VH-VL binders against RecQ-mediated genome instability protein 1 (rmi1). Designs and how they scored, part 6

Target 1, 235 residues: RecQ-mediated genome instability protein 1 (rmi1), of Schizosaccharomyces pombe (q10160)
Amino acid sequence: MNQTTTLSTELTELGVRVQNRWLQSLLDYLAKKHSTGANTTPQLVMQYLVASDIRESTTSEGAAPYIVSEQHNVRIENTMLLQIVRVREIGISIVNQLEYLNDLEELKKLKGQKVIRLVHDESGDEEQNDDDGLTEAQDAVQKGSELKKMCRLILEDSNGQRFWGLERKPIKGIQLSTKLGTKLLVKNVLVRRGVLMLDPNNTTILGGSIEEWDKDYFPKRLIEELKGELSKTKA

## First folded at step 1 (VH-VL)

Design r1 (framework fv_recaticimab)
Fold by ESMFold2-Fast, scan of step 1:
Structure r1 (fold): chain C 235 residues (1-235), chain A 120 residues (1-120), chain B 112 residues (1-112)
Amino acid sequence: as target 1 above (235 residues)
Amino acid sequence: QVQLVQSGAEVKKPGASVKVSCKASGYTFTGYYMHWVRQAPGQGLEWMGYINPNSGGTKYHQNFKDRVTMTRDTSISTAYMELSRLRSDDTAVYYCARDYYDSSGYFDYWGQGTTVTVSS
Amino acid sequence: DIVMSQSPSSLSASVGDRVTITCKSSQSVLYSSNNKNYLAWYQQKPGKSPKLLIYWASTRESGVPDRFSGSGSGTDFTLTISSLQPEDFATYYCQQYYSTPTFGQGTKLEIK
């Protein structure tokens, strides 16, 4: 049967060009698992694809057509499939970002200990008086929101080429907590000074992650990375 | 700008140990694997191993695993390679080199090299 | 270990020439699951460290002039310099990273 050919064609129409051997391996796995019987859909394949490394799961046809970092004022008209290597917030100082992330990590440690799991109350209105002495980071943590002004991404294509993407306008789902390996479809994007100019009109977030990259990353490893960057600036 | 700056030349006797340093700057030290590659005079390049500066995890080539130790100090963004029980054929230039990302095995930046001469 | 063999050991050329350097691996460095060749090319000038030129057999590193290009698949690879410049006289090394990294013995590009 040409099931791999049919699925490959349907995925290509969605902007995803899977490596044939990867797809065959997935179909063999699914057949043994009996997860779908005789009915493997593009939707099911996509569930596994967004958790994969696109360097292994997809073909060069979905990659950037040239060395992005060398281009200025060039438009890439075709749809590219990219994965997120890193997210940085460049509109907020590293010091303020670290305050937010350290506060978040401490909160997660306290909850993770489960010491107060049984005794919970709704009388937690202990910090309702927000004042202008709070940092932006402390305010965001209290509101349960993430600091966001302008993100810069390190993106990777199926050929392993790494390059920068900059939020020209806010894109929902792009923030410091966005999982490493998250997949993006980028179409009709302008490259300026070697950087992809991203906005909601040219960027579609498919989701997913690469477990190996994202494991224990947010916020612990991100904090360590930012501390390293800050230390070099102070030196 | 990314720089890898290595320690100065060493002259050692057979049986001694040498410890070469590689100080990284211009990038997040813990975000990239650091590899060590050597080059004997007039010869090609030989891979020795790597360290993950974030975890301290290492992998060594079979030829070196009983004599090499790779470490790092994240507080000063410095990687170290110590080679023990030196022989005359260990005379080489030793390079540190940065893995692009994720231990892919190709190297986008290299240190300037440290010449190690093993002679009696 | 995968053995990398370069040919020739040295090559003489003039500025403006098109130069091709060859590299062979003892086994395929093509990973069939992603259809990628785990091969890189480096340039080394006397007394200097190697500099990355090409990775994934044909992807040029940022800042490398477009006269450098890589081609080939499986076991046979080439590095091409389309119009040789004075600064290109150097030794070139191929490297596989399909398994434990190994390098070719180098090709010295000399002025004619």
Scores: ipSAE 0.000, ipTM 0.393, lowest interface PAE 18.1, mean pLDDT 82

Design r10 (framework fv_recaticimab)
Fold by ESMFold2-Fast, scan of step 1:
Structure r10 (fold): chain C 235 residues (1-235), chain A 126 residues (1-126), chain B 112 residues (1-112)
Amino acid sequence: as target 1 above (235 residues)
Amino acid sequence: QVQLVQSGAEVKKPGASVKVSCKASGYTFTGYYMHWVRQAPGQGLEWMGYINPESGGTKYHQNFKDRVTMTRDTSISTAYMELSRLRSDDTAVYYCARDVGEYQLLYEDYYGMDVWGQGTTVTVSS
Amino acid sequence: DIVMSQSPSSLSASVGDRVTITCKSSQSVLYSSNNKNYLAWYQQKPGKSPKLLIYWASTRESGVPDRFSGSGSGTDFTLTISSLQPEDFATYYCQQYYSTLTFGQGTKLEIK
């Protein structure tokens, strides 16, 4: 009990308010794994937290207030813990994004084929596959330098409330390949027409992901989602 | 909660076939390769092959390629391994295991079996 | 196939000991294009399924205690347990995934 209270207090100073039930379950798990029960650090707890669903692991004290599209120039002064549901690049056409992502997917397939051939065939085919893969990697990297313009996020708080975040200035770590479920701390943020105005000064990236959301997502499922969005605009 | 649950123990006669199932839950079944690994009593681990649950594509170790068939049913998130023409030296615990991938901007590479089934004991005895 | 040779086949140790297990591949498992060694280490306790400890020769799997470390490149690899705990008595396997998939024969770590 004493350790749970101490850890909870220390995590709160970092902007994270964990559920007592979740924290106790983690401590029980760690004690079982390490056969000793008393010395869990806040850093270790954070490693598990960033891989969790904050709707299950954190309390509503870190949640966003109710945000509606009619709110204009409202400032949320308190620190919020949020997780990323989706990332979209809105400064580049969907057609150009799909070209880049299809190139990445083809490069992944080529590299995956090469790995499979290395596992199943140890012959000198490596050089041929390397040449093809490197050429496509060079093209993909070149295009990548042009893909980061302005991201729009779907964010979710500990109560399951979803709302938009707009990248007003480039934030390191926010891009199409950012893992779904990545945790953010957002403080003193302006809300304009129901959208959080994000920038490096008000946004801290904690990292992590939610495996159920992120696995098989980039670029394969993202490509399918963007194709669906494109088809609606052409209908 | 990610887990793999395998079918129960089997006792077979030489020359018969056995089909072991592996039911996946708690993750996207089609997102990960599924390996089959066996272990004879008191012996080490022996890789048999894998299946890509999304495509149904398989790769078998040369020692098993003439007797092994790996399949899956995506509607019930279940992988299967069938071994035919059983011999007494096929007596082993058979495991299914999920291959974790490292996702990178330029490539996807599968580097380890992070989740394993509990194992299915297959005994081949006349 | 790449043949994996582990040594020793068994060893006896006491709690608190530093333990080193070696693994040698019959050919290099270093892939030049990504500079990664296609080598993993697994732990198996009696009656249990194997557990992934290390991948890419030296990257520790999440949740694996920091007393476990992997090192080496090309054809020669080691798994080190810096201070052996009671729960570490198990059989350890190296595994290559460079060409097909093969396991070492295993090293059984026993209480002295």
Scores: ipSAE 0.000, ipTM 0.382, lowest interface PAE 21.4, mean pLDDT 80

Design r11 (framework fv_recaticimab)
Fold by ESMFold2-Fast, scan of step 1:
Structure r11 (fold): chain C 235 residues (1-235), chain A 122 residues (1-122), chain B 112 residues (1-112)
Amino acid sequence: as target 1 above (235 residues)
Amino acid sequence: QVQLVQSGAEVKKPGASVKVSCKASGYTFTDYYMHWVRQAPGQGLEWMGYINPYSGGTKYHQNFKDRVTMTRDTSISTAYMELSRLRSDDTAVYYCVRDYEGSFYDLAMDYWGQGTTVTVSS
Amino acid sequence: DIVMSQSPSSLSASVGDRVTITCKSSQSLLYSSNNKNYLAWYQQKPGKSPKLLIYWASTRESGVPDRFSGSGSGTDFTLTISSLQPEDFATYYCQQYYSYWTFGQGTKLEIK
């Protein structure tokens, strides 16, 4: 009780308003996992919070106000805690994205097969490879995958409200491969026609994910989603 | 006030190139994609492509991929569309158009330039 | 490409008339994930640039008179002008933005 009150106050100062029941459950879990002597810090609680669903772990006090599509130019001054539901790259065609993602998936499969073969067939020289055995073309594809242009996001608040977000300027850590359920603090944000205009000055990435949303998502399920979007146009 | 001001009319011979400019004012140039749309005499509107002014990234319609180049200069809030190897059927009014950047693949065109007439004849 | 077809190609009307223009897409423009129709309407006066009237099939652009309304869903869409004004004589275009961007052929609204 005493500890939950202190932690709640400190987390609020970091922009996060936790549910008391969620925090108590976490403290009970930590007590079972770690036997005495260690203090539970706000930083440790944050490590678990960013892996949670904020609809369950946080209060409505950090939720976004209602955003209407008819709003032309309005500023939300309050700090909001949001989690990423989806990321799309709008500066690159779906066809080009699929080409890149299929190449990435194939490279990951190839590396897995190579590791298995090394265990069964090869020995002695595993540690002394000066390159990772990929072709120069495959290495170039991996370097090309670092490109990003402009992301649009579906964001969700603690009440389950969903909003569009647009990356107005590049934000480090927002890209097609950003994990689903990643947490953002957004403050003093402009809204244009119902869309949050995100930039590095108004957006802080807390990190994390929701395991059940992100499991096998990138690139496999993202490829499936993009193929579905492409097929809906009877391309 | 939002304004898109395009360069003046051009007369070109077949095989030449033309470069049309579009200067934006009254808004943050890098916040909106810029489309290029043309209208030939006796035809409707035809989308050519767009540029993301922030990144310089482009998407071209299949019909123009081999001949169109879209660029921008953020220091003067100006977008450019260059069409090469001109044919007589490229005679048209060319428009720059500001896009709404509101959600996934959601692109409505809200402000149009005044148009640039390009005539291709021998 | 998604093909957009408009009807009629032209129509004659008098000031004060109710005018209806239709637009049909070769594929559904309704995106099930957000329940929005990716359809816009534009007005073009002779010698002028097109001007956005309606987006999301039925949302009126700021500054557009309320006599203009859009309706429909999926593949069939309508633009209605409830009481025609002299300044409304123009060509009207529908446009899909579901997959890339394609325009209808246009409907020319002429004074009777």
Scores: ipSAE 0.000, ipTM 0.414, lowest interface PAE 13.0, mean pLDDT 80

Design r2 (framework fv_recaticimab)
Fold by ESMFold2-Fast, scan of step 1:
Parts: structure tokens; C-alpha cells; sequence
Structure r2 (fold): chain C 235 residues (1-235), chain A 120 residues (1-120), chain B 112 residues (1-112)
């Protein structure tokens, strides 16, 4: 057996079925970047996979077996590899979400101002070395603990099919701040009225992101999207 | 020796379903993809799809996607291909063939073929 | 789908002849990162399953006689039988596996 066959077999045990040409391209890249050669591990491949677009990096074996949005009371027993397109909190009003996100955005601006002042004010903060970080209240807002009640996801499979996922029970790592392009393994999942019913038993978060999707998204572009959604519901 | 042994010939009426089996021996069944390829009388080869015996994951060609189901039973190293809503132009020899773990590969071992005749 | 075109559709030859069969793909099957052509050749005798002869365009499968050779890259491929033997009369198919597998229409090699 060659290295690509061995790695493909091992990655399948982790629930990921990579395209041969994508894997070969990655191995070529790693060879140019002071290669690990035969030492390339499935874990290293996974680091690159979770930053990839699964439509390009993985096979259709990890895709949904039918048009999910048209199904009701169907169980998908096979493991699917999915990437997150959008996250919405449906258990909290859009108005309350916008208040929280606007506060978070203002906190980011305030942090930027403090950094600039530290550089230019040699006699100020340096006299008192203990410039502790955020207040407890600001830290709580930033962490988003109060903003997690029930998330609805737009998910995409390796064939580009998009469909809804609903957080039936809280899943650690799924919240409004979850990076776009984050990878999920979903197995033995029930579909109700076109929606995947997600819970900690059927959903594993692999992590990652797609930089082009996530760049400048949270919270700025999310705020813009939510304002748009709020405006449409009033029309 | 590595070999794939398929089930016997079938005669079906239009609208029926057929299920062909392919038993593997001489290698680790879950280490290779199993592909299905058919050949109509006097015609060329047509790829239908594959199954990964390790995961049970499948990929079907668009022409067969709504009528074909591929499964496997790892306890007896056997793959199955079921084709439903048969038409007369489904008359063909159906082959199972072994591929490398790459999703697309050359097929190094082939079953002997199963003749499926669809007629009234 | 990638379309595979073989020529000729049939060929008459005598034992000892050099035989050449051509295969063209509608798009390149060369993956530049690994420098491999995703192209195979098969032999099929009447009433039997296909037998793999060549993979990666030019690599001979184990047990295949060295009179069989494959060449070409990108979109143009050739199967050559350097000195035809009686057991070589069969139909030959090329196959790409760069994408969903597709086969050429076949070349039937007949006795003169």
C-alpha cells in the first residue's frame, strides 16, 4: 500500500473521506514546506482538512443521501461530514441579540483605542503595571454565555446541498460566534420536515473554518444580516 | 487468491427489482472500494457506483441515483447491488469490481458477472 | 462526464503484428501535483469479465506480458501490443478515473 491509501483508510476511521487528488496536493505542499515524508499523520491532514472547503477536499460519500429539505420522519444512519454556512439563535429575540452584539462590537472598538493609547502614552499606564483586562461584566458579554438557548444552522454537504439543522439539545461549541465553515460529523440523525435534529449524541464538532466565509463575519456582518431579517419581518 | 464471486443469472419483468451479490475472498474486504459496472449486450462498459465496505458510504452515477442501492455485509464479505423499477434497457451483465481506497481508481479484480434479463 | 473516444472501433491483424490502439479524453486526466495520468486499459474476451492491463497510463499490472505497453499524457493515450499472440484477440477498453469512471467504446481486435 502507498502513503495516500494508508492515510485515506485512517481518515475514514475518523469519519472523513478525502478526495485522492486533494490529499496528493496536500502531500506535495508539505514536501515543499520541509516535509514530514512518511511521518505525515492523519492528525496533520485533519488540521488542513478542517480549514478547507469540503466540496473540494472530500468525496460524496460524506454527503446527504437525498434532498434533506423534502424529507420527514427519515433517519440517516450513515455518517455525514457537513460544514456550517450560518448559525442563528432562535430561542432569543433578534432585538435582544442585536443589543448584545452591538455591545460586543463597541467593546472591540474600545480595545483598539486602548492599544493605541498604550503605545503613545509612555507616562500613563506604565506607571501602574496592573492594567488588568476586561471587567467581569464585559468578559461575560464577550463569552456569549447568555446568548445560547437554541441554535438553528444552515449546513452544507460535500455536494453543495444546503439544509437546516436544529439544536434539539445544547451542543458544546455551537453558538452565534461559531466560525463559518466549522466541520461537523453527524450520524444516526433524524430528519423532521427537512431539518436535521441535532444533539450531542449524533453530532461531533471537528472545528475549523473557511477563512473567506468567516473573515469579518462575527459580529459585524452578523449584525447587518440580523438587522436585514428584522426589517423584512416588519414589512 | 483474490477473487469476487457473484450470484447467478436473473430473469425479471419490467417494473421488478433485482439484487445481485458479490462475495469477496483472499483479501481484507474493508480495505478496498467495491464498484459496480454493467455492460449491455454488444455494448461498452458503464460505471454505476461504488460502496466503501468499511463505512457503508456510497456514490451513485446520476443515471442510476434514483433506482440503485448498494449495501454490504462485512460479516460475510459480501456486497450487494439492488436496481429497482427495471426496464428492458437494463438488460445487461452486471459486474462488481475492486478499486483502491481512492474513490476513483482502476479496477484490478472483477467478478465473473451476473446476467440480468428484463423481458415481458 | 469525461468522454473517452477510442480508435479504431475494430482492427484486423495477424500473429506477430505490432498493434496500436488510441484513446482520447475530452479533458486532461493528468493531475499536475502528482504527475500521474488517471488512465487504465482493459482486455475483455468474449463471455468473460474485463482484465486490467495498464494503470497510471503506462504501469503494467502484475502478470501482464511485457508486449503490452501504454503511453501518452493529458488527453492522448496509446496501447501497444508489440508482437501479437493468438490469446490477444479480444476487445480493448480505455478508462479514465480522474473523475467519475468512464470508458471508451472499445476496440475489437480480430484475426485477419
Amino acid sequence: as target 1 above (235 residues)
Amino acid sequence: QVQLVQSGAEVKKPGASVKVSCKASGYTFTDYYMHWVRQAPGQGLEWMGYINPNSGGTKYHQNFKDRVTMTRDTSISTAYMELSRLRSDDTAVYYCARGEYDFWSAFDIWGQGTTVTVSS
Amino acid sequence: DIVMSQSPSSLSASVGDRVTITCKSSQSVLYSSNNKNYLAWYQQKPGKSPKLLIYWASTRESGVPDRFSGSGSGTDFTLTISSLQPEDFATYYCQQYYSYPTFGQGTKLEIK
Scores: ipSAE 0.000, ipTM 0.408, lowest interface PAE 18.3, mean pLDDT 82

Design r3 (framework fv_recaticimab)
Fold by ESMFold2-Fast, scan of step 1:
Parts: structure tokens; sequence; C-alpha cells
Structure r3 (fold): chain C 235 residues (1-235), chain A 121 residues (1-121), chain B 112 residues (1-112)
């Protein structure tokens, strides 16, 4: 359709090259869901795209070129659309990361206990004292998050090829808690040893996630993965 | 602390192969790329290639691509450079050099002492 | 390949002299995204392996005397020794690591 062609052109200008069949399916869905006469905008399409798997929703035109391999030191001028498969902090020891993440998991458990207790209509002064304790623990967690130094990413393109990305300068929104499947636009990027050298000037975070990848991931499954990586390095 | 120790001098005839070793100590061998650089008598430095000791992946300069093979043995933290079909103009000192920061600096922070290879009939 | 050209090929100087060595690249080694020059300088004494002096064009390696300084950006770079010492007589090489690895042909610093 002309509508799909116009939207595809507009999305390409935003750095995203969608599959026509995916876009047509989305437009059909939106026509059934929305009763308003408003036109579908590129921004609305983007809201659905960032929640999709780009291997299914986008074309190979936004994929990384063949020159991205572990042996190549080159610069890629073109804009690539990539999704985050994994985030690792390489500037902080795994032991220190596990300490921080275990503290977060304990806070999550404590929050769950307080929510369940509230549902049962409990009351008392001790509950107020427990809430004060939670606030102190939250401050400790905030202090821990300031230990961010350098994240290394596993990135995936529309063809399912995976690459390393290294945060050369801090990029706001890239951290251990960044959702899996988050979309990045990367342009004019330097490649060293097949690793994309990321910084705020060449990386734009579009957001989003892939529900299937991110479900119950942070911090529980990340802790499990890091423990596995730590044991392999000591074996 | 960091030390790269290379094998001893070699004398070879044209057409033969030579294999030079570089034993690393004082750092995690698999964490940093290892480069090979040669220097002919009275000449400058010539980059030959590198090996990623973790993966075994290699990259060779075009001038050596058809004659050089770089390998490593992680159990003894040793890198190897084998050059085949030797010519008299392969006479040089061959250096191994450790890369700084893997994916960061790409400059060479430590060098081996060099291995002299002489090719003559 | 990026070609690195050094000048002069040789230089005679006396202890206490200010010495300047120039390095020119065939294309820019400044990466606009990180604003860093991918350039290093090495010192090589006769019969010895090269030793790193300077990286990122102007950052001195730990243990290198402050009389050594690097400057420049893009395609034109300079290594300066502010007051030459006897141990500084050596050959100096620039190296780019922007796209693969290439060395300049070297500058031999000899006693006058």
Amino acid sequence: as target 1 above (235 residues)
Amino acid sequence: QVQLVQSGAEVKKPGASVKVSCKASGYTFTSYYMHWVRQAPGQGLEWMGYINPYSGGTKYHQNFKDRVTMTRDTSISTAYMELSRLRSDDTAVYYCAKEYGDYEGLYFDYWGQGTTVTVSS
Amino acid sequence: DIVMSQSPSSLSASVGDRVTITCKSSQSVLYSSDNKNYLAWYQQKPGKSPKLLIYWASTRESGVPDRFSGSGSGTDFTLTISSLQPEDFATYYCQQYYSTYTFGQGTKLEIK
C-alpha cells in the first residue's frame, strides 16, 4: 500500500527499515484496535517496533556489514539498528557486581513481603520502622549504582548476527539493568577487533525490550549468569 | 612483572620454514592480543599480524598472508609465529608485542627481546 | 594502508639540545567520535626492543621522563625532547593504530 510505502520511507529517515509484511500486519491490527480517524504516524509504529524482535520486524538493510568481524579495524559510516542481547560491566570485578546484585535481589524480596503483608490489612508501629529500614537500604543501592565504569554489550542485527559492543564513554541508559532487547541506532562507529566502539556521539538509545528475553532477567538470571562466568574463569 | 621471552636465534636456508615462540608471564595471557613485528638489518619496524589468544583468531598483513601462521598454546601461555618459504630478504629480528587494553588502546605496551632469523645459502 | 612519514630520517644533536621529530599520516588518525588521535611513539636503542613512550598522541607512558612530550592532531604530529640526555640517543618511531598498524620509517637521533 501507499500508506506502508510512505511510513517505510519516513521510518528509513529515522534510521529504521521495517519489513513490509510486518508493517502491513501492524496497520491491520491498529485499524481493528483503534476507532479514531487519526493517521498512523512513524512515532506510533516505533512504539511497536521497539517491543519487537528486529530479526522479524526489520530488513537486512539496517544490518551490520560483513566487515564487522573479530579481525577488523575499520569504521562503519552507515547507520545500523541493533538490539541488546546482554550487558556486562567490565570495569568492576564480578565479585563486587554480585555483591551489589544480591543486595538488589534481597531488596526485591523485602518489597514483596511488605506488599503481601499490606494486602492482608496488617497494622502496627513495627511496620513503620521496617519501612524506614527499607529507605536506608535503598540509599545503599543508589550508592552502589554509582560504581558504573564500562559496559560491554552483546548486540544483534536484523540478520541475527551477534557482535561485541564496548562503551568507550558513559552512555546514559546503558547499565546492568538495561532491558534485554533494547534498540540502539549506531552510526559512524569505529570497529576494533570486531568490537563496536560505542559512545554518546555515535549511539542513540531507542528503548524498548523483548519480553521473552527480559522476563525475570534482572537481577536474578544475571546473577546466575555471572556466577557461571566467574566459575569458568577460575577453572 | 609483565615479561615476554622469545626463542633463540635461527639460521635457515631459502625455502625452509621457521617457527618463533613467545612465552608470556605476569598477566592473563588470554586477555590481550599478541602482535608480531619484524625489523630487517638497518631498517624500520614492519607489522606482520596478530593473534587473539582467547579465540585463536588471527589477522595478517597482506605482505605475509600467504606465508605466515600464528598460533598459541594457552596451557603454557605461549604464542608462535611460523613463516614459510623463506627468502634472503626475510632476514630480520622478529618481535612479539603485547597489545594494551585489547579493544581500547591498540598500541604495544610490552615487547619481547627479539629473535634473530638469518636466511642464507 | 595509512602511510606514516617521519622527518628527518636522521638528526645530530648535543646533550642539552631541544629536539623535534615530525610524523605525518596519509589520512587523519583523529576519530571524531571520541576526539582521540590513534598515534603512539616508540624509542629503540641499538640491539634492544622498542619501548613505548607516548600514546594517544600526547599521553606519556608511566616512567617516561617529562622531557618527552607529544603534540599534534589529525595528520601532523611531533615528538619533542626538551633537554636531550645521553640515554636519549636512539631511533624513534611513530605508529598509527586507527586502521590496522603502520609505523613511520624511523628517525635516528645521533650524537653530534
Scores: ipSAE 0.006, ipTM 0.456, lowest interface PAE 12.0, mean pLDDT 82

Design r4 (framework fv_recaticimab)
Fold by ESMFold2-Fast, scan of step 1:
Structure r4 (fold): chain C 235 residues (1-235), chain A 122 residues (1-122), chain B 112 residues (1-112)
Amino acid sequence: as target 1 above (235 residues)
Amino acid sequence: QVQLVQSGAEVKKPGASVKVSCKASGYTFTDYYMHWVRQAPGQGLEWMGYINPDSGGTKYHQNFKDRVTMTRDTSISTAYMELSRLRSDDTAVYYCAREGYDILTGYYFDYWGQGTTVTVSS
Amino acid sequence: DIVMSQSPSSLSASVGDRVTITCKSSQSVLYSSNNKNYLAWYQQKPGKSPKLLIYWASTRESGVPDRFSGSGSGTDFTLTISSLQPEDFATYYCQQYYDTPTFGQGTKLEIK
């Protein structure tokens, strides 16, 4: 009947079961910031929740059951709260993805520089390799769009259990640039051989990130990870 | 009121194993990660790894991952660190330390056990 | 691994003195998205365990006297004791937690 009990109940109705210790710490933090006795809403708590590690902020009640790769077909009817550990695009070659990501990284570096004067480049054209046509990756960068065909995710629950999720239909907000630690609510999901079959009807993106996981990740560390994966394929 | 109480000093021969305990009181044991940090005589502090007491999940530093095992018993609020194949350079004071908690997660340590001296000699 | 370097390795000071201890990281421990420095300071008295003084570079732990303060950002950090007391005889360590935790080599503070 206190504020923490009321907030916990309302958050549970939203599919989120917070640890009492975490909620108390958050309320103390907000009080120290001299909030004017303001009513703390579930929505304000959610803003902080999605920036947290759910292994520390939430209870095991929202966790996945034990997921076994040998199980051919199982439906998990309950709502699970999950966080994204990794995103991979499996519908596009790693080589093409690296081309896109390297171009994007160079654009980010250029964006951080001040261009004071216009460049007057009167030099003649220089042809790159054979067939100067734009690749799919180059075309995507030029249009300001991200390459997206089919993402595979590594997901983690409140107990630290990790498992695969496969995007069966495009889900807005799921792409290579999706921040690590982004929170998902997943309900009525089909599991095939240990992989969660995700689609817009069974997946709700809550957003957020885990700062420790996501800092300096996209695109720099993702490029390094993909180069490592490509090297193993070549060897 | 938070207190971490470690087991007593150990003297071991090279090649043996040692298991150090850390009993927590004054807080909910499963709410905080427990880390292990050691300090060789006259030297600085070296992080070894942690255990999540709720899930039993662990992370070990590369230097120790082939020789260290961290476990816990939630019924008695106790964490354990076992180090195997001991060498003379494992002689150190071993500390359990509770991960600090703020709204932002970080591996800084707000409470420390009193330390367990492990001497490896032949 | 991020390497932490402290300076000086030891120093002697009188009661009432202002003392500064410096800590340098081999790479930035500032996370730009939250503007936080992942740095802590500990005090260790002879024969005792370390005690947390400062976290997030400048936040004083509850119960720590206000004569202790932390400052700095990025790669250069300072622990300051504004008016040294006899009980401050100890070794002081900085620690980064931006990556896998690493500690500085320590600064031994001798009073007198």
Scores: ipSAE 0.000, ipTM 0.440, lowest interface PAE 14.3, mean pLDDT 83

Design r5 (framework fv_recaticimab)
Fold by ESMFold2-Fast, scan of step 1:
Structure r5 (fold): chain C 235 residues (1-235), chain A 122 residues (1-122), chain B 112 residues (1-112)
Amino acid sequence: as target 1 above (235 residues)
Amino acid sequence: QVQLVQSGAEVKKPGASVKVSCKASGYTFTGYYMHWVRQAPGQGLEWMGYINPNSGDTKYHQNFKDRVTMTRDTSISTAYMELSRLRSDDTAVYYCARSPYEDFGEGYFDLWGQGTTVTVSS
Amino acid sequence: DIVMSQSPSSLSASVGDRVTITCKSSQSVLYSSNNENYLAWYQQKPGKSPKLLIYWASTRESGVPDRFSGSGSGTDFTLTISSLQPEDFATYYCQQYYSTWTFGQGTKLEIK
């Protein structure tokens, strides 16, 4: 019995279609590191998958249709695996966002001087964002998170096709601080003029990130991107 | 099926206010920005501002900031544009138009209302 | 505001002619991060609402005949009608949506 075949079948039932060569490389790695390759679970594979680039780790069978950017009033019935390229908050003015993010940048510098952050998490589940060195400023962080209204995403599929996603109703875990490369399963989604209409019913957040995309991004590089957008869009 | 239907023509005296409505149907109202564009007789198109129907956030052109208010009612998929302290040079056809979400409301206008003629005369 | 200048202000042409309308922006409407031009073209017939023809400088709106095409990048754009039809009698507007929204002054096309 081929273990990669068994795991591939089980992962497909979870909505993820992995490339066999990628999976075999992972199993070889795990066997060397832990001597446990024989008992590798789909859940363990998923932990590594969400930290991968799906263009390299998954097959085109989970990709969006080629013409999604040209579609209007069309429903994509199939489940797609997507990764987040960018997140923008479109329900709040850029000026108000920049004020909030500049405060977070200052708080992050204070946090970095007192306590090191956990980095390189497989799923991002254990990210610290608490009172360790941010005691007096915690209220500002909490109030800032309450500014969320509606996010617009740039999403990428396993073929490298990029397209827009719009948060139609609040989706827990989608916000400006969502890590770049976070994985989503999207199913039965309406497409309006090339934009995927996302809501909690059609979107499942798997988590994860791509370190190369997310390194030093939030809030520092996001602030610079928004300053550029503000200069373009000022009425 | 997908359409924007505006309220009827208005005749107002200088100094009055006018409130134009724009009812959306056939699409998700909160999924698109709603813009207001006017056109004076024989002249070109002039952008006035937009509202994000989901957030209620608005942006107004500098020329209208002190006189225009844009609102919406999501329960009836209707946007409103109120222009106060009317002058004779506010005589125009007023259009609502939707745009896809792009650069925080900056997008092309893919659907337009039929227009509302507002005449301001003594 | 970005100023949009169209030329000519009016144009007369015969059915079957190839015509071009030019649009110039006072600053670039090309966004380097996505390499897209934030430029649209609209057609307006007397007494009617404007109708979207072209967006992203060269993408034709669904239902628009293929005789309409857009080209250009940065600050210089053209709308081309490859073979004029009687129903093309209208005023044409370019529009930037790079920084707020501004329209050109319009080009009135008269088929003669």
Scores: ipSAE 0.000, ipTM 0.425, lowest interface PAE 13.8, mean pLDDT 81

